# VH-VL binders against Gonadal protein gdl (gdl), part 24

Target 1, 194 residues: Gonadal protein gdl (gdl), of Drosophila melanogaster (Fruit fly) (p22468)
Amino acid sequence: MADIPATSEGSANTSEAVVEYQQPTPEFLQRKIYFLVDQLRTYHSELPENLQTRISYDLLTELANCVLNDGIFVIVKALMELQHETERHLIKIRMQAENEYEIEVAEWRSKIKDPEELRHILGLMKIKHTKKLHESDTKIIEILDQKVNDQQSTLQKAGVPGFYVTENPKEIKIQMFLLDFILRLSRLKYEPGK

## First folded at step 8 (VH-VL)

Design n39 (from y1 with heavy chain S101D Y102A L106A A107L; framework fv_firastotug)
Fold by ESMFold2-Fast, scan of step 8:
Structure n39 (fold): chain C 194 residues (1-194), chain A 125 residues (1-125), chain B 108 residues (1-108)
Amino acid sequence: as target 1 above (194 residues)
Amino acid sequence: EVQLVESGGGLVQPGGSLRLSCAASGFSLSSGYYWSWIRQAPGKGLEWLARIDWDDDKYYSTSLKSRLTISRDNSKNTLYLQLNSLRAEDTAVYYCARSPDAWLEALKYYGFDYWGQGTLVTVSS
Amino acid sequence: DIQLTQSPSSLSASVGDRVTITCRASQSVSSSYLAWYQQKPGKAPKLLIYDASNRATGIPSRFSGSGSGTDFTLTISSLQPEDFATYYCQQYSSWPLTFGQGTKVEIK
């Protein structure tokens, strides 16, 4: 049968742990960072001038470095899904209150035959419903604000630049744009050139 | 959930001023959303006019910025648009619209998901 | 500014037809941040599609969007009588926000 050249070369397998992956080269990571920075600078250039001033190129560079770890995309998407589910749940609670109000109104319309008495009762029902809905909305906003705080903390602990707990509306707005930039980047594939 | 109702339209004299209102119900105008005014001349397409963000940043169409003012009153949960120095070409249906920018729901970014019914403004003598 | 051009400006179709509307941008629309709206006579526009291909809540499956870069399409797979309307594309990737000129779909 044919001789195997590798035998004369003297190479052999070892009992060392098998490594089935190759680490990215420093040059590959450098090219990827430049690609990410270029994309972020494009997004930045698409903003109104006042927002461009609030988001520094240093921050964009730090963000590019951060998202080299694709685990950051997983974290952001998981937080997005959790937030969305929470919002859906709160919306359903509010819709249920509206449905219950309509049922109550229908019951009173069928029970009360006197037009004057019915008008008075429906007026009271509307006032009661409006107050209940306002109180519910206030609680929903409080819950959503707390979730934003928790998510800011999570992103800060994950080391995402630009994220920290804050109540300042202008700072929260910048964080929202940074989240948008991260999500835009998550949709792109990096294809290295020559 | 979100409902927008415009008012303040009607017949206006050339050279006059217009102040439109948009009453919002549902979540507060101070929530993390963008609110815009968009108009449509009879038989024509949509033209974006102005945007006010929940943090009170204001943006205007370049061609109209000298004549437009967008504002809001959070206590009344109402948006306003003021347009000065009216011309016949300002005749249009004026809409207010919401663009969601939910904290972590970027997939719904900037599309106008809720619109008011519109209010007709006719500029004529 | 990104200029959006829709084609055709108007079309007539029969119930059950497949209708395709094109939206072309003068420069690339980043991240496919493009929306489609339906406007029925006398009514406000209604969001159909966002991020080029995602259907908004409550929109029938016969509506679909596709495309990226400078070329986008809205398809109605089986036109219904209630689809008589004007359709608009809108980009939100670059300031200022811009709309296409609209495409009127008339049912034969």
Scores: ipSAE 0.436, ipTM 0.708, lowest interface PAE 2.5, mean pLDDT 83

Design n4 (framework fv_firastotug)
Fold by ESMFold2-Fast, scan of step 8:
Structure n4 (fold): chain C 194 residues (1-194), chain A 124 residues (1-124), chain B 108 residues (1-108)
Amino acid sequence: as target 1 above (194 residues)
Amino acid sequence: EVQLVESGGGLVQPGGSLRLSCAASGFSLSSGYYWSWIRQAPGKGLEWLARIDWDDDKYYSTSLKSRLTISRDNSKNTLYLQLNSLRAEDTAVYYCARSGSYWLEGYKYYFDYWGQGTLVTVSS
Amino acid sequence: DIQLTQSPSSLSASVGDRVTITCRASQSVSSSYLAWYQQKPGKAPKLLIYDASNRATGIPSRFSGSGSGTDFTLTISSLQPEDFATYYCQQYSSWPLTFGQGTKVEIK
């Protein structure tokens, strides 16, 4: 905060002053929602016709009303960060398994001098590694599916229209387009009067 | 890392049909993908042909829609492109390519992984 | 359809040169959903830049992208021998997806 305006009756120590900021006017909110709806209609018009049919203008209007509260952008970005952390962790685990395999192969190459015996041992190592990767990948998919369900639930509880827990691919696709719209709106600045 | 390997190219007769395959392999932590076929005639630019999504929605270029069929076999992790009524103008390198659609990040239609391409020559 | 026009269609440059390629759209590319690809002879295209300015994983810092609306630029700050290639822009803001015609960067 900068210094208090000369016309105010606030404290001279600005950092300790309690100031109530002007609340958004009904006219400001009305103009902002028209801006958001116009942006969403532009995004909608850019889609293939089959997807335009799946996303109604009523849904776009509900979405515009929802994101009038900038807190929704904060929630979405926080969920993205948590997901990125999880994905980085899972990638690291898989890379470690592959690195361990290469190290083990190198150790056997240095230890076994007979070509035929080495070939047999490396064949067994490859089978072991393939099984381990398959088990790891299955577990990773389970973790990611659970994360999607948790995030669908979080967005539904936050009142974001169009979100609910589902495993139907066509419904997930619509939710992903709605997320794209939300993220695109979050990168825009509403500046009235220009 | 994701790897895409195209096959099925070669010399084909005018008026015939071609069926290309794209075998996908590798590891992915993302929940959704779009898969496209893109071609390039010798010395020319890139032309998008068709897309198939994880929900089996299919999209085709307007100029080629009547001659193209895109499909996939999930059990083989393989994508296919069928092109009918071949003409000399269909001579090109055909690529398969992946676009990501990430939960919480929305859809993206840029191509982050490409196959090496397979050359199709339409000539008698 | 959004038509993308690249300028120049070709250019000759030397190692160490700063190279600039422009991509102009017939309509606004909303949200700066534009990508750049590099293609070497006989090879598949390789993603360089997405969302107009984000470098793809593993792409050297000498490659940068900028722009918004209808005017986008790819810059190579100090051309290396491996950078002689054809470069393509692509928009993904509006259906159908479209590519620019390409810019060939040739050795002088």
Scores: ipSAE 0.690, ipTM 0.844, lowest interface PAE 1.1, mean pLDDT 85

Design n41 (framework fv_firastotug)
Fold by ESMFold2-Fast, scan of step 8:
Structure n41 (fold): chain C 194 residues (1-194), chain A 126 residues (1-126), chain B 108 residues (1-108)
Amino acid sequence: as target 1 above (194 residues)
Amino acid sequence: EVQLVESGGGLVQPGGSLRLSCAASGFSLSSGYYWSWIRQAPGKGLEWLARIDWDDDKYYSTSLKSRLTISRDNSKNTLYLQLNSLRAEDTAVYYCARGSPEAWLELAKYYGFDYWGQGTLVTVSS
Amino acid sequence: DIQLTQSPSSLSASVGDRVTITCRASQSVSSSYLAWYQQKPGKAPKLLIYDASNRATGIPSRFSGSGSGTDFTLTISSLQPEDFATYYCQQYSSWPLTFGQGTKVEIK
């Protein structure tokens, strides 16, 4: 280890005291959970009344206990990053369809000399493009639904209260607000002595 | 090409009713999560009126709650606003707007209106 | 309800000027859930800033937002001819949604 033979024993005691001190005390954890519950109650009070009745104070307390584990913040942030990557991918797919349409239109404008013939061809291209966009939108919805399912499963496995696989829009809405609450808490720093 | 087109405005009588439509094209109402109606009286600021969410939850301005009904028809990709017991002060341009991105994880926090219709003028006068 | 008050209500400026608009809330806007919009005569509003400081897609870098709690600011670092418009703040932290009264930026 360190080249300090005369003080190696004292260094070990100091290191152990520092490590032990860095361990959260029951008193620290109790104060931190009260801080988290207070923040969650503030967020809860900002919701419309119908959502306030659907999110119980017991659920908020369970959520506060859950996020005492900083690993939950890491998981939620990772899911958000994956969501952003998925969104970029979906935008690219839609943008590709639009680009292909514009390229085809430009090609026909360069090849067809008769204005009336060009007008009719471009009309057909518009119909084809509209159909392709509809098919793309259907695919995008399916991908997003699968992502919601995967994220619900991940959070459930991580032990986050209120998360489970569901296709019920009202239940999904509650989960979205819980995710918002977790993300907002992850941006706060608990100060000793709150 | 994303587009919102309002219709149903014009001259209406005091005490009458108004039904506005907002036709969406280039995207599906089911791909958006929050849809709102916002109005603006001539020379005045913006006033939020009503919101409908993807789960059909409906929210209304407290001052207008008794006079407003928001609805949608996903099969027609159209949003509606009904306003009853019209008064002169209801004269305004009425806008429909989308209030969230297409993102499950970030949906709850985004209430910024990223797409707006062109607006439709409603004049309440006898 | 959170009431938003903008200052000034109107201002006159020249191209190249630095313009600052303030939005003050009657109570804290939690998590800085505040947006800024630009509206030109006869047109719908356009989203500029969300979450107090994030520029919306396609918005030029001369537009910036800052602030937290009850005091928020929109800054245009070098005013361009197309920036003469009315600007609105809007909070979405607490239900119901509310807008500021607007600030008109006029050519000097």
Scores: ipSAE 0.674, ipTM 0.835, lowest interface PAE 1.2, mean pLDDT 84

Design n42 (framework fv_firastotug)
Fold by ESMFold2-Fast, scan of step 8:
Structure n42 (fold): chain C 194 residues (1-194), chain A 127 residues (1-127), chain B 108 residues (1-108)
Amino acid sequence: as target 1 above (194 residues)
Amino acid sequence: EVQLVESGGGLVQPGGSLRLSCAASGFSLSSGYYWSWIRQAPGKGLEWLARIDWDDDKYYSTSLKSRLTISRDNSKNTLYLQLNSLRAEDTAVYYCARGTSPSYWLEQAKYYGFDYWGQGTLVTVSS
Amino acid sequence: DIQLTQSPSSLSASVGDRVTITCRASQSVSSSYLAWYQQKPGKAPKLLIYDASNRATGIPSRFSGSGSGTDFTLTISSLQPEDFATYYCQQYSSWPLTFGQGTKVEIK
């Protein structure tokens, strides 16, 4: 069904009012930082022991101070969306190659009368397709690796603690958990006095 | 085209040891995925046993940690589970499974659901 | 460890019925990191839902998940013949990973 306007109930939930910008108070920021630190410590406590050891409380405190700026959430979400779009594009390329292969196989099955000749041709097509997929997969990995380096650089320049360009798998794992923490925090609304 | 095929099940005696294999095809174990062993006793629910990551970090269930070893051989594209000091309660179908996460950086640590499973291999511990 | 309790343990339903399965956690499942699986007799489980509400690739729209904190629900809006199976919830917010005990959906 097509999108429809909100009902009278929905219009009651969307107000039209003049909103003035108010600078956050020191008390608000202090309460928000405690909230963020508490959430991060909860996430940290949920990790396996080896990962808890590799992520310090000092790092979590630095991260909480960093994400006090909502702009960091925007950056991380944008990077995630770009990653999803890239993955979707790569999947489409892969699927197109598979579809073209199936069409070629079907065409050869209809054209070749000799069973032995057909078997030989289909065997060659399969080998060719397998090689093509392998080369494509190698390119996909190269693209994703480059994207990881770009994202590490972007987050480092944005001042996110724990981020820097690295190819060390264990360091990359820590960065992935930090990204998960940031994304989880971005889904929470801090509402003081609740 | 992605397949996981378990082997190494069968009848084993209490107190003995078990080594299961899981051969992967259609993808590489050296890629950024997570691999787990999960078992299911006859007529019972699912129990997660162990996980190995692409960086060789290993994780084990609290109750079985002292008896389990998970490993992999990237050259054979095969996952292994070793279970020692077998007991009757270890009788179960053992599954290997891939953790469901796109092979990209931002999502690899986030999602621990299992998108591909093997057919399972039955292990019976009986004297 | 987080213990997951499913309700009911079994239910009988007819094709076209709306089926609801509940999963309750002994402590809060952070960020709704909860998955649902379907398992047919003699088969491995199949991922249906992740992050409490997202459908896995190829899963029909009649399957939906919802919930947060300690209470989660899997709904099948119009049960089909192929949906008679056992369903499991699983949390991945806190280590170690744990599964619910399962809910068997049987033909009425």
Scores: ipSAE 0.608, ipTM 0.798, lowest interface PAE 1.4, mean pLDDT 83

Design n43 (from y1 with heavy chain A107S K108R Y109G G111Y; framework fv_firastotug)
Fold by ESMFold2-Fast, scan of step 8:
Structure n43 (fold): chain C 194 residues (1-194), chain A 125 residues (1-125), chain B 108 residues (1-108)
Amino acid sequence: as target 1 above (194 residues)
Amino acid sequence: EVQLVESGGGLVQPGGSLRLSCAASGFSLSSGYYWSWIRQAPGKGLEWLARIDWDDDKYYSTSLKSRLTISRDNSKNTLYLQLNSLRAEDTAVYYCARSPSYWLELSRGYYFDYWGQGTLVTVSS
Amino acid sequence: DIQLTQSPSSLSASVGDRVTITCRASQSVSSSYLAWYQQKPGKAPKLLIYDASNRATGIPSRFSGSGSGTDFTLTISSLQPEDFATYYCQQYSSWPLTFGQGTKVEIK
């Protein structure tokens, strides 16, 4: 109860009266918005001066109002979890490439008995492996960039202020800080004052 | 495989300048990490010096910012640190290190997940 | 700036011992944005823990982190000979980034 009240998941979908029951009071929402704005201003104060200038207090206030909707926290967490799952899968693919390299090196050590020839072959294998990892990393970045565009679009459609599709690195950086702020807020329990 | 290899250390005279390089392999500097230089004087703790982000924003230690320049060359996938007006107190092992980007690596903050081996700089006459 | 104070500054322990190192911040480290590093003589630091409690990839389960606000701990549940090292905490919640002064762990 330290945040917006909720009923059991089954009950919430059976009656409009149940939906109305979940509505917090205007006084509760007013106190919660002040709490959220205060937290966001604290996060803002922790940034370097150049980034503080690029994130306005008006934007923080709009963000606080936006996250009064529990759905926004759910959306952001789901997007981050999906991206984390994708990255974890991509890391496993890269790890398998490293394992393939180790197996190939072991095979050459077993097949080539001449020390000079072995040194030459292993040198070529290292060069080949480095190039392969670079290409793999490039592909991973492409996949992650596509997900960034999808996430920007989803958050924009959800009405999250500051989000829109862009490939400008400086604009993406601001959106990353806004995502960090939202996720940090999602971990807090609001406890209204007496 | 993420690798960072520093070079450019050695003996330098007081009042001179130093240019360190950090060659990165296994990932691209052009999209998606934060890069820092961190030093450690013999027998002492860690001191953060400078950071360059993938959007080319640069940040410096307040005590050193007048003497430090951080830069990168994306075509060579190499990070640089220049330190001017060297003093005996600048004697240290200098490390380059990577920090994850929230959106690119789904991680937060400016902790350092990969470090180079370090290069020793000795400022002495 | 957030100042990080580690205690103890050094300790000696036997193999198999449970070792706890503390890191105290001069002000709250919001969102538990705190990392722990291990550094062996002549080597670069190695990330052990991030976000106060998440183990980095490849780090043995005997290492764990906990805490929030101003008080954080790194625990080694069963000390091994290879754990001889200096340990550092680092906060990244507030600019500028700061490190603790380090804790040296010597195995008896």
Scores: ipSAE 0.516, ipTM 0.751, lowest interface PAE 2.0, mean pLDDT 83

Design n5 (framework fv_firastotug)
Fold by ESMFold2-Fast, scan of step 8:
Structure n5 (fold): chain C 194 residues (1-194), chain A 124 residues (1-124), chain B 108 residues (1-108)
Amino acid sequence: as target 1 above (194 residues)
Amino acid sequence: EVQLVESGGGLVQPGGSLRLSCAASGFSLSSGYYWSWIRQAPGKGLEWLARIDWDDDKYYSTSLKSRLTISRDNSKNTLYLQLNSLRAEDTAVYYCARGSSYWIEAGKYYFDYWGQGTLVTVSS
Amino acid sequence: DIQLTQSPSSLSASVGDRVTITCRASQSVSSSYLAWYQQKPGKAPKLLIYDASNRATGIPSRFSGSGSGTDFTLTISSLQPEDFATYYCQQYSSWPLTFGQGTKVEIK
């Protein structure tokens, strides 16, 4: 988000400058909140009607107040990076399974010369591969669901409005859009003119 | 490997209806993605038709809403589009396309994977 | 709805040329939520760029995107034979999703 106004140089203890962070003024915080609410209302207006109905303006105002603390942006970005790392790992595992299947099929094609015998073997290989992928997909979904629960808990503990542990897909969707809003805000810099 | 394969196209008569299928492989339809049908008339641009999200929310083009039904069957890992009251103007290649939607960044509705398309010709 | 207008509608270019395609929105595309697609005759569209400037996986570095607000640009720094295609922009900042009308890049 926005930078808090704030350091000035003081006297040095050892010929080095000492700087002190100044607390932001109430006027600065009020202007920043208005900026954040205005941005969130823009994002809200861009949603389909059913989602606009489910995200209240009161929730947007609470979210704006929450992200006045730039630490919330740090938390959300860290969760995003962790999720992307997890997703890349899972994609790699699935690609390795596909590559292994292709290699095994090629081996059987080179090993078996009888067309009917080859057809039978490849049929069994396909059944085995399909079962393996189904089991893998089920496990991947379980891992992703657990990661979502962990992130919901982390955000709830951090005091982010709208976050709590739930497995309801429609509630998860609302939380996903709130995360999108937070990330979009984190890419903006607030600097009021004087 | 993510693959989308459309089927159900062909020659259909005006006033009839059709059901298009999109078989997904390399991922599960219940895994937090969204799915769209997009068509393209010969020599024309892209027209978005309908979207279904992982939470079963359905969205339709305003001009076509009364004639379209989007659905999915998670057990078959297949997406469907039903189009009723066919007109000559519905002649197009119909694509199914996936948008990636994770817990974080779920608000981004661009299409990272497309099927090869299925041609629907509406003519007597 | 956000209307996207591409310019030019078509252009002729030679291999090695720098090609620039513009996409203008009727109102601001917040957060630069804009994508570019390439479509060759008889083929499905292929994602090139998302979030206005991020290249999709496997897309050559000669493709770049830029812009914000209402003005967006796709640039091909040195056109290759395989780049002759139609290009489309798409916004996903505001419902409903909309596409530009397309820009055809033809061989000169």
Scores: ipSAE 0.731, ipTM 0.870, lowest interface PAE 0.9, mean pLDDT 85

Design n6 (from y1 with heavy chain S99V L106E F112M Y114V; framework fv_firastotug)
Fold by ESMFold2-Fast, scan of step 8:
Structure n6 (fold): chain C 194 residues (1-194), chain A 125 residues (1-125), chain B 108 residues (1-108)
Amino acid sequence: as target 1 above (194 residues)
Amino acid sequence: EVQLVESGGGLVQPGGSLRLSCAASGFSLSSGYYWSWIRQAPGKGLEWLARIDWDDDKYYSTSLKSRLTISRDNSKNTLYLQLNSLRAEDTAVYYCARVPSYWLEEAKYYGMDVWGQGTLVTVSS
Amino acid sequence: DIQLTQSPSSLSASVGDRVTITCRASQSVSSSYLAWYQQKPGKAPKLLIYDASNRATGIPSRFSGSGSGTDFTLTISSLQPEDFATYYCQQYSSWPLTFGQGTKVEIK
């Protein structure tokens, strides 16, 4: 739906914060639904047979009805941006650890003159660095997994069909395909006759 | 950085079987990956063979499905390809490659961004 | 299956030339899910372009991709000696995944 009234959430209570939406005609909405369903059926037909079996046409129709509300595209895009920012932040943390290790190695090379002693020390430093990176990587995975759970919950609360909290890899895969469908639809412009 | 190293190639006899390994190393910030095997006969183009996903779903080229098995050992972070009933036409360089796949990825089948160096398999008597 | 046909199969060009390679699909490639790869003699392929027009990390700006539907193009604006290679298109919109037959670029 294009017509979304001002919400009861805080900060959206002034008329200046409210965008005036005009109610689309029933005929326009009906044609748009058919367009969205046709696009989703095209995406569905492109999947491997096992995934086609797991994603029903009823689910596609429900998804089409759900994305008539432009707010769903806004929510999905916002979640994607937040996840990308989190990933960039975690990458920076790991790069910082690598840089600190290189600085430490350079300091040892400048201080130790005996080749055998230097080799021994650098070997120990490499072992410590490897363990530190492994610990960091494990924590990063935990953070990303929690992020997925949070996003599943957000999409479920928003009423997006097919979304719910799950740790089952096969169910997560289906949800990833549904997200791909939503993002692909968000890039399309519905223009009757174009 | 992610690296892929293939092994297990060499000279094999027609009618025999081949088992290739692809050892993956490096850090990943994603929740899942798709891993593929691709081959290239001498002087020819690229041919996709098989894919295994992080959830262990397996996909095979229609022409080779009956002779191919793809598998993974998660504890070793190693991908395997087994090809049975070898023929001279199976002579090729075999590559493993990854496709990144992330929650909320716009292009979930985003091109294959990391490839191994390849391992040569020669089928002759 | 979507069949990809590249044109030309081979070409010869001089350093500094603009090189254009075309990839034509037998069916529409949905969402422009098409990639381009470069393969130098004796090496594994390298991803150049994904989603028809997005340059992969570290790929020089002289490489560009365009197109949608059934017609896609890879352009090298000013050919360099290191660009001697075979180029492949690949679609990933429809299962099964398919590659073009390749275009060999020979430096004159």
Scores: ipSAE 0.589, ipTM 0.792, lowest interface PAE 1.6, mean pLDDT 82

Design n7 (framework fv_firastotug)
Fold by ESMFold2-Fast, scan of step 8:
Structure n7 (fold): chain C 194 residues (1-194), chain A 124 residues (1-124), chain B 108 residues (1-108)
Amino acid sequence: as target 1 above (194 residues)
Amino acid sequence: EVQLVESGGGLVQPGGSLRLSCAASGFSLSSGYYWSWIRQAPGKGLEWLARIDWDDDKYYSTSLKSRLTISRDNSKNTLYLQLNSLRAEDTAVYYCARSPSYWLELLKYGFDYWGQGTLVTVSS
Amino acid sequence: DIQLTQSPSSLSASVGDRVTITCRASQSVSSSYLAWYQQKPGKAPKLLIYDASNRATGIPSRFSGSGSGTDFTLTISSLQPEDFATYYCQQYSSWPLTFGQGTKVEIK
């Protein structure tokens, strides 16, 4: 699916093309909406039954109308990039914690000659490290939850139907599928009819 | 760093049951991922069995739904698959696997991490 | 359910050969949500390609994927000794998730 079939239509009104070339025609917008709705209904049909009942055809139509504005695709792609950056940052934090632990362990191995004393110290180090990892993981989850809320807020302010701030896991799941639909549509190209 | 370790496989007679476990490390089971069980009979291909999502929604293969139960224990960061009314044709290596469910990258790709599998043998 | 049929079921090749494996779906795989896996004997599958054409992290450039709709292809441009394995396609566009039957790449 690298390509979308071009719509060929010689019957489109071209008598005023010189004055209308910068604006989509009502005929073009109507055909594009039909295309988008058809794609969304295909995506909808691929979902498990419980999710199909949670996402109405009215919502899909509203979503199709919303994404006629290409700015919505720009917003969603920007949010994806921000998410990737956040994930890379969290990985880096985790790597730093592990590296610091390894350095500390290596220092103790070089300084302590008595095997029993070394075992005792390394045991305490491991307990300390495990506690720090647990605290770090808790903070990572909090950061990810906050990012979801930020993204929900951004999409709601952009007027994307179905998006609002919520911590209900089942509502988040519906929003995740709507977001997937938008991303899938953003990878398609609709060629305007002539 | 992400690891999945399956356990609980073994020999069981027809009509018996087993509870398979998958211990996850490197990230919490309760966020960011979908978790599936996939099996492979000796010398055969891969068959998807069940999936559990972070909101506890559960999905099953239609042919096996009556005999499988997927669950998780977030406190133990462990995924389970309960197998009931076992038949000889259930003999297989059972894998647990994750797929990303990042809020902005839903179903971005298939299963990015797999456990090494646990063998279930059903024979009398 | 979307059924995935791989061809060939097995093939014999030599190191340095170009190997092509096809995966045909009984229905269109929307958004090219198709993955390819490599499985060596006694090991778990390893993700190679996702979204039909994107290489997973750490996968050598000799592996490439292409296709859309119902026809997908995995290509290994110059087969290496470590590439003798079974390859599986998998769609994740439609519930339930399904795998192809596998293609075994054997030494000639």
Scores: ipSAE 0.503, ipTM 0.738, lowest interface PAE 2.0, mean pLDDT 83

